# Designs tried in a protein design chat: VH-VL binders against C2 domain-containing protein 3 (C2CD3). Part 36

Target 1, 169 residues: C2 domain-containing protein 3 (C2CD3), of Homo sapiens (Human) (q4ac94r1171to1339)
Amino acid sequence: SSGLLDVGLRYRRSPRTAEGVLAARTVSISVQIIRACGLQAAAKALAEREPALQFSATVGVNASVTTHLSFLPQGEQRRTHPVACSFCPEFSHHVEFTCNLVTQHCSGEACFLAELLEFAEVIFAVYHENTKSASDIISIESCKEYLLGVVKVPTKELLIKRSGITGWY
Short names: E, the ipSAE of ESMFold2; O, the ipSAE of ESMFold2 at other seeds; V2, 0.75 times the mean of E and O plus 0.25 times the DockQ between their complexes.

## First folded at step 17 (VH-VL; framework fv_ficlatuzumab)

Design w5 (from v5 with heavy chain R103T R107Y; at its last look DockQ between E and O 0.54; V2 from the best seeds 0.00; counts 0 for: pae E 12.3 > 2)
Fold by ESMFold2, look of step 17:
Structure w5 (fold): chain C 169 residues (1-169), chain A 122 residues (1-122), chain B 107 residues (1-107)
Amino acid sequence: as target 1 above (169 residues)
Amino acid sequence: QVQLVQPGAEVKKPGTSVKLSCKASGYTFTNYAMHWVRQAPGQGLEWIGGIYPSGGYTNYNQKFKGRATLTVDKSTSTAYMELSSLRSEDTAVYYCARGGSYTGESYAFDIWGQGTLLTVSS
Amino acid sequence: DIVMTQSPDSLAMSLGERVTLNCKASQSISSYVSWYQQKPGQSPKLLIYDASYLQSGVPDRFSGSGSATDFTLTISSVQAEDVADYHCQQYYSYPWTFGQGTKLEIK
């Protein structure tokens, strides 16, 4: 139950053109999922209740990470490819979330984005993906996945820190 | 005590529009999405759309072909749903429901209004 | 659009029996399913969220399970007050959709 996740977050606004006019009415949140460590402790804790995880908790998990923004629907979440058999996976995964601002309030885009980011979080969930067995194929069951941990990173500092937020969580 | 209060009934003629209200209390209105769901007599539930009050960001079910418009009044913690070009098939109970928060606590509809019965008839 | 198909359409059970209601999604939706109870003349009430988490104030005879496409709501010992329509709903992607409902009665 004590893993660490190395991530980076950046807010990107529409750039000004040479004519001084905004190119688009879009905003993106750039999310980097760099790597994790310490997953063995989380896997061992889970294996105490899930005997099917005992082998993976000893030799390495097949880790993947989902990420989503708290103000978007869960179907907008993104997921890394799994990294096989590791307790310290390297993902090097980059995701951009964009929103289409079809309704604008009285102030400019920055004011709207500030309201969103002041209360929002980026949520990361780390999973182990179990492999199919012959029994699962016969019974038409899908592969199971097991939640190893969740990390939530507030987005409010993105408005102040132009270079973004990076670090271990 | 979190609650969503809606008027009980509205009667309208085909071809007109209606603007239904939903007054929220007992929570920070701008922290949660507000959704609208309808239920025709003897039928299931149908999602119309949702709005995030802070920035006015909306999502709509395309089935309504741009007939539905969601707005909020943050000063009164009131959500509105306007439905235009009414048809007899729009006769239903219209619920407002609190959904996902900006903090990602839950996307399920954990608080529902009592519903407004809209009757569209000549 | 993701279609949520509930089965059975209706069910009559004796008091104290175990009830299992099913909901199948037309595509994988992970665990982003909620279950609602709707008694006659009332608005829906949230029972289960994220497939398996019990909403605060809901009796623990209710439980949910499933992932990907197949989801179940279980009532371990049905009581007279459980007579209602039960709806599943996905919130994986827009538009959000509900199943057609299952009517539970006591026989």
Scores: ipSAE 0.005, ipTM 0.547, lowest interface PAE 12.3, mean pLDDT 80
Fold by ESMFold2 at other seeds, look of step 17:
Structure w5 (fold): chain C 169 residues (1-169), chain A 122 residues (1-122), chain B 107 residues (1-107)
Amino acid sequence: as target 1 above (169 residues)
Amino acid sequence: QVQLVQPGAEVKKPGTSVKLSCKASGYTFTNYAMHWVRQAPGQGLEWIGGIYPSGGYTNYNQKFKGRATLTVDKSTSTAYMELSSLRSEDTAVYYCARGGSYTGESYAFDIWGQGTLLTVSS
Amino acid sequence: DIVMTQSPDSLAMSLGERVTLNCKASQSISSYVSWYQQKPGQSPKLLIYDASYLQSGVPDRFSGSGSATDFTLTISSVQAEDVADYHCQQYYSYPWTFGQGTKLEIK
């Protein structure tokens, strides 16, 4: 672990509709992305094979974090605002992932929630956006960002800690 | 040794239902999502829906929502797809496919069943 | 829905030629594309995932590239056993969608 990410996780349920009638019910996973630290080590490791990163690995990265809930499509991922030129960025970012649960043979919404939380993960990916790219390429390069690291936080602890999960990962 | 086994064929009348099975073996059934994809004769592939066995979380292609129902039996490592109100346009090969692990691997469909040919005709 | 458009619909190649198959998404989908080979009468087989990663057990003459909207599958030296339909598929957002397929033949 060359860097750390300070995050918090919670869940909430939406009010239900009429009991016994098939209807969409929602559960949301609330994710807080507070800050990161130690990003210089990751940036230096990448700079060994990505010369365009040498400057940023010395002075600071332009960091952003994507957040993805493991059973949702990748297109549902969310991204923080970028924080320029830092190895210890402060994001103070909040996201909500809404999960519509439908039950037809369950004792209630708690059954689906418990099974959902037991196997799910929240996946964080930390990127650097490099505005000064290498010029020696065959054609215009598309996305100019570099993966610094990935953090996975299981949601199963939410079954135990109803107030949520908070800490460095 | 990972495989998905499906029955070879089914013949049904319009307006009836069919429940297709997909028996998984050689891996931990609950670690991967199971998806259903169909292919009408001479046509491309069409995703019907997917289910995560551990939580029963499902998502359906809206085209089939209301007619398709995905379930699993974790004790037998078997996935099921029930299609109701059958019509001749449902004649196709129906595949089950494994995809989407919770351990950070790609969500691509890395293992496919051999398919069940469903024929809907009067 | 994200539309995946493959080109060409069909092609015939001589043994040993380089083949390039294209797949274009109707919106940016990052790199969340897979490629499948489907021989006549068989189920699809995964070749490439996440646009460029070779699935285990697939010959290294197959490769994938692309991001955002434009993706390619390349066969560096086509073999007789490569006669098949080839499908691209996106898994960026529901519903999952496939391209219409490209049929590869040997002439």
Scores: ipSAE 0.030, ipTM 0.649, lowest interface PAE 7.7, mean pLDDT 81
ESMFold2 (binder alone), look of step 17: mean pLDDT 92; pTM 0.947

Design w6 (from v5 with heavy chain N59H K65Q; at its last look DockQ between E and O 0.68; V2 from the best seeds 0.00; counts 0 for: pae O 2.8 > 2)
Fold by ESMFold2, look of step 17:
Structure w6 (fold): chain C 169 residues (1-169), chain A 122 residues (1-122), chain B 107 residues (1-107)
Amino acid sequence: as target 1 above (169 residues)
Amino acid sequence: QVQLVQPGAEVKKPGTSVKLSCKASGYTFTNYAMHWVRQAPGQGLEWIGGIYPSGGYTHYNQKFQGRATLTVDKSTSTAYMELSSLRSEDTAVYYCARGGSYRGESRAFDIWGQGTLLTVSS
Amino acid sequence: DIVMTQSPDSLAMSLGERVTLNCKASQSISSYVSWYQQKPGQSPKLLIYDASYLQSGVPDRFSGSGSATDFTLTISSVQAEDVADYHCQQYYSYPWTFGQGTKLEIK
């Protein structure tokens, strides 16, 4: 509740070719990370317990966003480059997750992607990244990132809404 | 020092299979995906597939689906690529390459092995 | 599959000249493009990632630009050691795909 993230999610199937069904074995989940706002409140709240964040909570954070689809491995997540010194950063960033139509369930059973999307979520994590300074020993802590907030958007609605999901979260 | 070590060469006959190795050192093996890329003589680069060592999750180029198998041995920090039903057009240098860090910052291939030359001929 | 088309296929340049290599994607791929340098008999070496970010240890005469579909690798002042094949690659959507390469020579 200490800030908002403006995102869009969209489901895309590969079009069928003259070669038939083999060209349609994968789908894409497209994610747009548009912007955030209200990050000062989140930064101030965290700075009460994290002294290294107190300067940035007054001036502006260097925000970056990770995007992870819950049933994919962590290494499939994508991270934006940070937007410097802002509490309302504009990311205007697109990522795409490629998924097989038939995939392995956690129990080893083959299952359809639709079953995974019923319970899955796209997880957005918003970080502040302190800048590193080679000439400032006090800035050694500034190589660290700080979690400002997490947004989870269920993927279930992609099964229903052909035009996708968009909005502030 | 971060490095990926591969054998220099392999010679195989058509219709057989080969299992190529890639030994990683100098970094935490499970923190990065491992990918396989081939390059036929005088040709461009072609992605075969990738594997995440921590869970064994794989993704393949459809061109190789059913013929290529990626595995890892976490205890030896070694990645393997097995290619079956070899044909002469599989003659190429096969590289392993590191990418897809757990931080998600970039999936570009920042470390490459020196490559294994696979020759498939009668 | 996303097709990456490089231009030119080859070029020869004088020392100190500015070189521009192009890479075009068959669809929008955001900024998920990397550039590799490959010298004869060697494995590729990462130069640029995320379209415009210089990999650590790469000389700053190399730079990248572009977004969406059109991407450029620039060498501001070509050196003799820059003789190589140059490849672009997308990692926006599987399968990962490479351009066909551009061969750079001096003279």
Scores: ipSAE 0.516, ipTM 0.816, lowest interface PAE 2.4, mean pLDDT 84
Fold by ESMFold2 at other seeds, look of step 17:
Structure w6 (fold): chain C 169 residues (1-169), chain A 122 residues (1-122), chain B 107 residues (1-107)
Amino acid sequence: as target 1 above (169 residues)
Amino acid sequence: QVQLVQPGAEVKKPGTSVKLSCKASGYTFTNYAMHWVRQAPGQGLEWIGGIYPSGGYTHYNQKFQGRATLTVDKSTSTAYMELSSLRSEDTAVYYCARGGSYRGESRAFDIWGQGTLLTVSS
Amino acid sequence: DIVMTQSPDSLAMSLGERVTLNCKASQSISSYVSWYQQKPGQSPKLLIYDASYLQSGVPDRFSGSGSATDFTLTISSVQAEDVADYHCQQYYSYPWTFGQGTKLEIK
């Protein structure tokens, strides 16, 4: 992709009892969406095929980010509110995904969390959201969101790295 | 005309089970999670759990320790909550509520059913 | 579990007064807070989501603010139809939890 996203992932265990260690126990996957940069190149590339983006590609995009664990249903995704008119937005956004140690796949089938994390990923999608204005009432062109890029961060390092995963992607 | 329709009341004895229904209409049933919330007389609201109609993915409040079972029937756009081993403390109004859109933009409960009053007494 | 603590437990206000209701989370929950109005004998109705966004069809005398742990619902000029219980709820992490509620009356 032509941009970068600064994120952090952390693993947090829940309390346990002597019995039922693998039953009804939960783990939290904390996701921090810190900031992005380099969005102008992505916006300019998209504007070559989407004229509605020409203004935003020169002055700044209204960026928002969705985040989702690959084994959870799409409806579990979380979304930031947009940061207006910037190619290097600061989100400072925190989300938490709650999983059991024996957890459900998005189809409802039970799986061990460690098995899922070995091949899973946290998916980030960065969008531009056009602002609706009084001038849009006169225009036939509708306000839409536009995908600027996708970042996928594998989760298997959470099984290894005690401090979690952080950095630019 | 988005709405959730629930039966008005149920009366049960302790130790039995109840299966409450919630009929959705006016929206694409599989695009939103369905949640269940209860309110005992004079008390606050308590989340029981939620289900995604597509795939049957569920979350439960641990307080209900396997007593609650959430299911859906996609062909009738109906959600169900079964509560077993009923106790007098389960006497409450039980609401279904829509939340968790597939786009992730809002997870608040934007549509509520009118509630079913469950009375558990001997 | 994240505990949501509302204050005050109840209050009585004159028509037209500004009302401020508070909700405190036991840990940071970002802005994942909603506020509901529940009139006597009725189901809850969503007023505010994501801490500060007004639900469609809700009068603009209602507003929400706050982040992290401290959240506020404000009614700029209270009306007779605002007599209700008000609940805050977090949806940052499961289980979803509600505050105990605040009862608003007109004197």
Scores: ipSAE 0.455, ipTM 0.800, lowest interface PAE 2.8, mean pLDDT 84
ESMFold2 (binder alone), look of step 17: mean pLDDT 92; pTM 0.948

## First folded at step 18 (VH-VL; framework fv_ficlatuzumab)

Design j1 (from v5 with light chain S30Y; at its last look DockQ between E and O 0.48; V2 from the best seeds 0.00; counts 0 for: pae E 3.9 > 2)
Fold by ESMFold2, look of step 18:
Structure j1 (fold): chain C 169 residues (1-169), chain A 122 residues (1-122), chain B 107 residues (1-107)
Amino acid sequence: as target 1 above (169 residues)
Amino acid sequence: QVQLVQPGAEVKKPGTSVKLSCKASGYTFTNYAMHWVRQAPGQGLEWIGGIYPSGGYTNYNQKFKGRATLTVDKSTSTAYMELSSLRSEDTAVYYCARGGSYRGESRAFDIWGQGTLLTVSS
Amino acid sequence: DIVMTQSPDSLAMSLGERVTLNCKASQSIYSYVSWYQQKPGQSPKLLIYDASYLQSGVPDRFSGSGSATDFTLTISSVQAEDVADYHCQQYYSYPWTFGQGTKLEIK
């Protein structure tokens, strides 16, 4: 209940090809991770159990955000570069999740696609990282990170909102 | 010592299939995606597809969909690429490359095998 | 598919000169571009990722810049060991695609 994340989500379908032997439908979910705020409260709460965070909870966290689409494998998750020493980081990060998972139905758009989006979520996890080096960002074994919060945004509104979903969560 | 080891060469006749191997060592095999890239003589690089070893999830370049099959053997940390219905145009060096860690940090191909030269000729 | 176009196709430089290599995407790929060096007879080696981040172990005379559609690899002072083909690659949207390459030689 502390901290907020400013995000944007957009959905696009590829048009069906009438010329191909096999029709393939590509689904793309564009995710923007714009900024966060209010991270000091989250950092202070965590520092009560994690003494190593006391300094960062006072001066600023090195925030990064992962984003993951719930029906894709965890290996498709994306991570921002960290923003050093801030409780209100600006990420300005953009990713695209592409999936060609479609099922045709006789009367309309694929019902499997609609059911996936009806119950799916985009999951954001906000971390503090003790590592400042760019080389440490590419090494899974050198990262020491602390979870500050999780935000989940349902994708069902993308079925009806042509302009997408934006805002603070 | 992170490395990807591939056989040096394969020779095949048109119309047959080949299964190329890529043995990984020095890192946790299931924490990274494995990709396959080819390079025809004197030509640029062409992405074939990628696989996530943990769940077996694959992505293919549509150009190769139906002919290329990516698999892994987690017990031996080995990735495989099978290419069917071989043509003379498939003569190329085939690389495996590591990328797409499960932390989501880097999707660039940071470790490459030395490549296998596939020659398709009658 | 996103087309990556490199320029020039080839160039020859004197030792110590600044080299700039260009890569243009057919649509915005934000900063999802990497650069690879491929020496004759060898596999590619990652130099730059996310447009501007230097891969571990790569000399700091290499740098990358650009965003959206136009990207540049710079070698601040070229050395004899830099003779290679250089490739850019996008990883914004599947399928991943490479530029056709730029061949760098020493005069």
Scores: ipSAE 0.356, ipTM 0.765, lowest interface PAE 3.9, mean pLDDT 83
Fold by ESMFold2 at other seeds, look of step 18:
Structure j1 (fold): chain C 169 residues (1-169), chain A 122 residues (1-122), chain B 107 residues (1-107)
Amino acid sequence: as target 1 above (169 residues)
Amino acid sequence: QVQLVQPGAEVKKPGTSVKLSCKASGYTFTNYAMHWVRQAPGQGLEWIGGIYPSGGYTNYNQKFKGRATLTVDKSTSTAYMELSSLRSEDTAVYYCARGGSYRGESRAFDIWGQGTLLTVSS
Amino acid sequence: DIVMTQSPDSLAMSLGERVTLNCKASQSIYSYVSWYQQKPGQSPKLLIYDASYLQSGVPDRFSGSGSATDFTLTISSVQAEDVADYHCQQYYSYPWTFGQGTKLEIK
């Protein structure tokens, strides 16, 4: 079994000017990352192969979520701050992706945004973060993260639904 | 030791171009975006643009689109900004700055070069 | 473009005093604000990111607060080495923009 992620997606265009011409040729894809739940099952599954996770799988994970639009480069992804020691974290996090109507694929090729959204997806990755090492090397900070799950939400419905997409995934 | 090294100064005549360099060291060059920011004498900071070294994806401040070109050389971990059709008002210190970790934790500019003073005068 | 407006333009403080610097965004930028310190003749240095998180290696007398449109940088007890210009910056939406800066001096 896997956990669930409560998210919202919205698509907003630049408002028209008084002359009826768009003020800017940009679009915002707004992503709300509200909360997750059911992360213990994922943590326990990982702990079967990662002994370092055994404690966290019992008491709670330090969850964070990355958000990535599939046609943007990895560097445009956003990460929440971690929520400590929980299997049902509340993030209340907002991400804004500003895109031109003629935009770049992560490969650099120019495309119309509507064509990209037809087959694109918003990719959410849920991690457990461990910022402490069990080593005696006090001058070295070790940062470990473990993937708990991935959720992919297609963007094609944003082309149709003016109020956006919301729900658990 | 993470650092960004820039030349100290450049002098150019109006109407020419300049290509400013920024040598990165002490980190994986392709794991962070590189940005360019300028500061005219007595003025504030102004973002010019940014580049993602691994794929060459760029974002430009519209004010500079058409005159500024950002590139990288991954083999030497060096970022470049070329500014064309130079004018006297382009006289400023030009900084490179690291930002936009590919892990997504922070997009703030956590490492800055010392800046290159570009002087444009006849 | 999102305009970042800082206040005051300048101030002079006595050693040990509490300093507050303000930055206002022209629209909600949630918490996507950073603060930089720039000493005379030097490059900017990151102090605070995501409105309230202290950058590694920055003294804990520096702190940040605020959300949406109104942000504050606080120095709990000003020291002589804090003489600098301070800039806020938003990274919510391209283009990235900076405030005009606040100059801090010691009396």
Scores: ipSAE 0.446, ipTM 0.794, lowest interface PAE 3.0, mean pLDDT 84
ESMFold2 (binder alone), look of step 18: mean pLDDT 93; pTM 0.951

Design j2 (from v5 with light chain S31Y; at its last look DockQ between E and O 0.56; V2 from the best seeds 0.59)
Fold by ESMFold2 at other seeds, look of step 18:
Structure j2 (fold): chain C 169 residues (1-169), chain A 122 residues (1-122), chain B 107 residues (1-107)
Amino acid sequence: as target 1 above (169 residues)
Amino acid sequence: QVQLVQPGAEVKKPGTSVKLSCKASGYTFTNYAMHWVRQAPGQGLEWIGGIYPSGGYTNYNQKFKGRATLTVDKSTSTAYMELSSLRSEDTAVYYCARGGSYRGESRAFDIWGQGTLLTVSS
Amino acid sequence: DIVMTQSPDSLAMSLGERVTLNCKASQSISYYVSWYQQKPGQSPKLLIYDASYLQSGVPDRFSGSGSATDFTLTISSVQAEDVADYHCQQYYSYPWTFGQGTKLEIK
């Protein structure tokens, strides 16, 4: 009920040359947004209160996903382009968050990255985008979007699992 | 009208510092990141770093680690970039540029200042 | 750092011709590419964002395409006012990086 999202998270140092990186100063948190399923139930639940969703709730939604790392500013979030008319969209989308080992909370406070990851989350928000063309994100700036669901994945497991975490959430 | 206004030129000696300004107008200053990009004579564009005026969060190109400092003054809607230990190789046009999209879907630089020509020579 | 490689380095075209400029990334960067036009003595101007979306106020003779590593900017019918340097930029991963540029001239 309410849908599922298939994602992968991986922690890596960011070496830029094949050799000679003595101490990595940055790390990357790679996020893969693979696919979603079960979106019809979410769309139907919202359509009970939002008539604009009634057609999409029966034929398919134009799903997009935002990805936000909780200690970064909102402007650092990434968004997929929408996948047209589906309740089980395939995104196959990759994003990367680059962080310093000694990093800064969005309030400006200096912290070690490990301390931030202990309590942080990767936040995925799934939207339906209502446009005149399902292939366009913006052809007219008046595009409206509707939140179908939110998935939060704690980052503390990245401190333990060297190969990262994957699965349905 | 959205504008980013920069002084036209600065002349400095090697080993000194410069603090370049960028005055924003026509939009809500704290809703967008501000970035700095330079262009040496006859060369391409090089990203220096960016700052989110709300909260002061910064990100820097490691090439400028320890030399570049980005700050803002929210009361005057002005962004600053300070570059220390100047070298002749720092001679370039320095642009400020507004980053971050309406929806956060891209970090494209949609508004640019006219640039400040920094000349570093003795 | 992600290296953005543009081709050709320079190009001379007749008015009305179709122009295609290329940009190749050193790794997959999804669609996180923008294109800028820089006329002589001026600051850059955004043309295309997210590989293929036209910025407001840009003439529709400009278009962009590509994904992953290979990106193109197309001008369908070149006009005299299009004489400029053209830059691609990635914003997939910090640090943000630009291509070296392509200079477009009219014969």
Scores: ipSAE 0.660, ipTM 0.839, lowest interface PAE 1.4, mean pLDDT 84
Fold by ESMFold2, look of step 18:
Structure j2 (fold): chain C 169 residues (1-169), chain A 122 residues (1-122), chain B 107 residues (1-107)
Amino acid sequence: as target 1 above (169 residues)
Amino acid sequence: QVQLVQPGAEVKKPGTSVKLSCKASGYTFTNYAMHWVRQAPGQGLEWIGGIYPSGGYTNYNQKFKGRATLTVDKSTSTAYMELSSLRSEDTAVYYCARGGSYRGESRAFDIWGQGTLLTVSS
Amino acid sequence: DIVMTQSPDSLAMSLGERVTLNCKASQSISYYVSWYQQKPGQSPKLLIYDASYLQSGVPDRFSGSGSATDFTLTISSVQAEDVADYHCQQYYSYPWTFGQGTKLEIK
């Protein structure tokens, strides 16, 4: 629970492409997942409930991070590849969420993007993968994962700050 | 086994509409997005759009947004793509493809239907 | 829209040779690239996802690499059944886009 994530959020307007097709009224929300630290405390707390995690809580976790924009469906979330055996992993990962200025909520209802961003958040979930080597991240059947923590970053300031927001959370 | 079943062919005249079907089996239909991709004769693959069956959320390639409509019937695990105002250049094989797991796994298209050949001619 | 450019457009190889197919994105897309094999009259089949992960059931002579803008598909020892069109696709940002394809033939 005392872990931190170093992240950055920015938005970009969609320029015209080489095909000449204008992506009318779209905005991209760029998310950088830079690094985490302090994951040992979370791993130790989990190991109290999950004895199979005792070794990882001592030597390091195989951390990965999912990123979800709260008004989009869960299927739109992205996941980093795991970083092996560390309590302070470096992800250096960049993802993008494409949104229309008039966009759908995950329920299918149309809303203005500005209204959604006022109350929305980017949700980061940090997981440990209980293996000693990297496994297929698209199949939960290949490896068992454990939630280490959740970080939520409000998107409201993206309406104002063109340079975005960055920092530890 | 996981599979997506599509009808083999459709023939339509310009100016009409078509509604193509894709029946899923062997997996939980609402746990994955369904996408539609077409391939004109001698050309590459072109993404049309995708739909999340649980809530009906859709993404469209802007090229098709005014003409393509994606829907699902959750009770029959069937996805539909309707394309209106057909033109001869819409002649292509239309595939449905699974991708975009609700667990945030890879959004690569891991399962494809056999495709429906749509021919648009007078 | 992100343009995916494949090279070469086609090639012919002898059995057992090593093949490298290229795919270049018009902007940085992290590792969000997949590769598909399409034999004549068939639907595409996923080979590689997330640039380098081998799909289940795909022979290990196939491998992928690359990041940011430059991606490759490698076949370590080409076999007769590898005659097909090969497509790369990005899923970093909507709309999803495919390369124009590379046709692989055996001499």
Scores: ipSAE 0.637, ipTM 0.839, lowest interface PAE 1.6, mean pLDDT 85
ESMFold2 (binder alone), look of step 18: mean pLDDT 92; pTM 0.949
ESMFold2, look of step 19: ipSAE 0.586; ipTM 0.821
ESMFold2 (binder alone), look of step 19: mean pLDDT 92; pTM 0.950
ESMFold2 at other seeds, look of step 19: ipSAE 0.624; ipTM 0.823

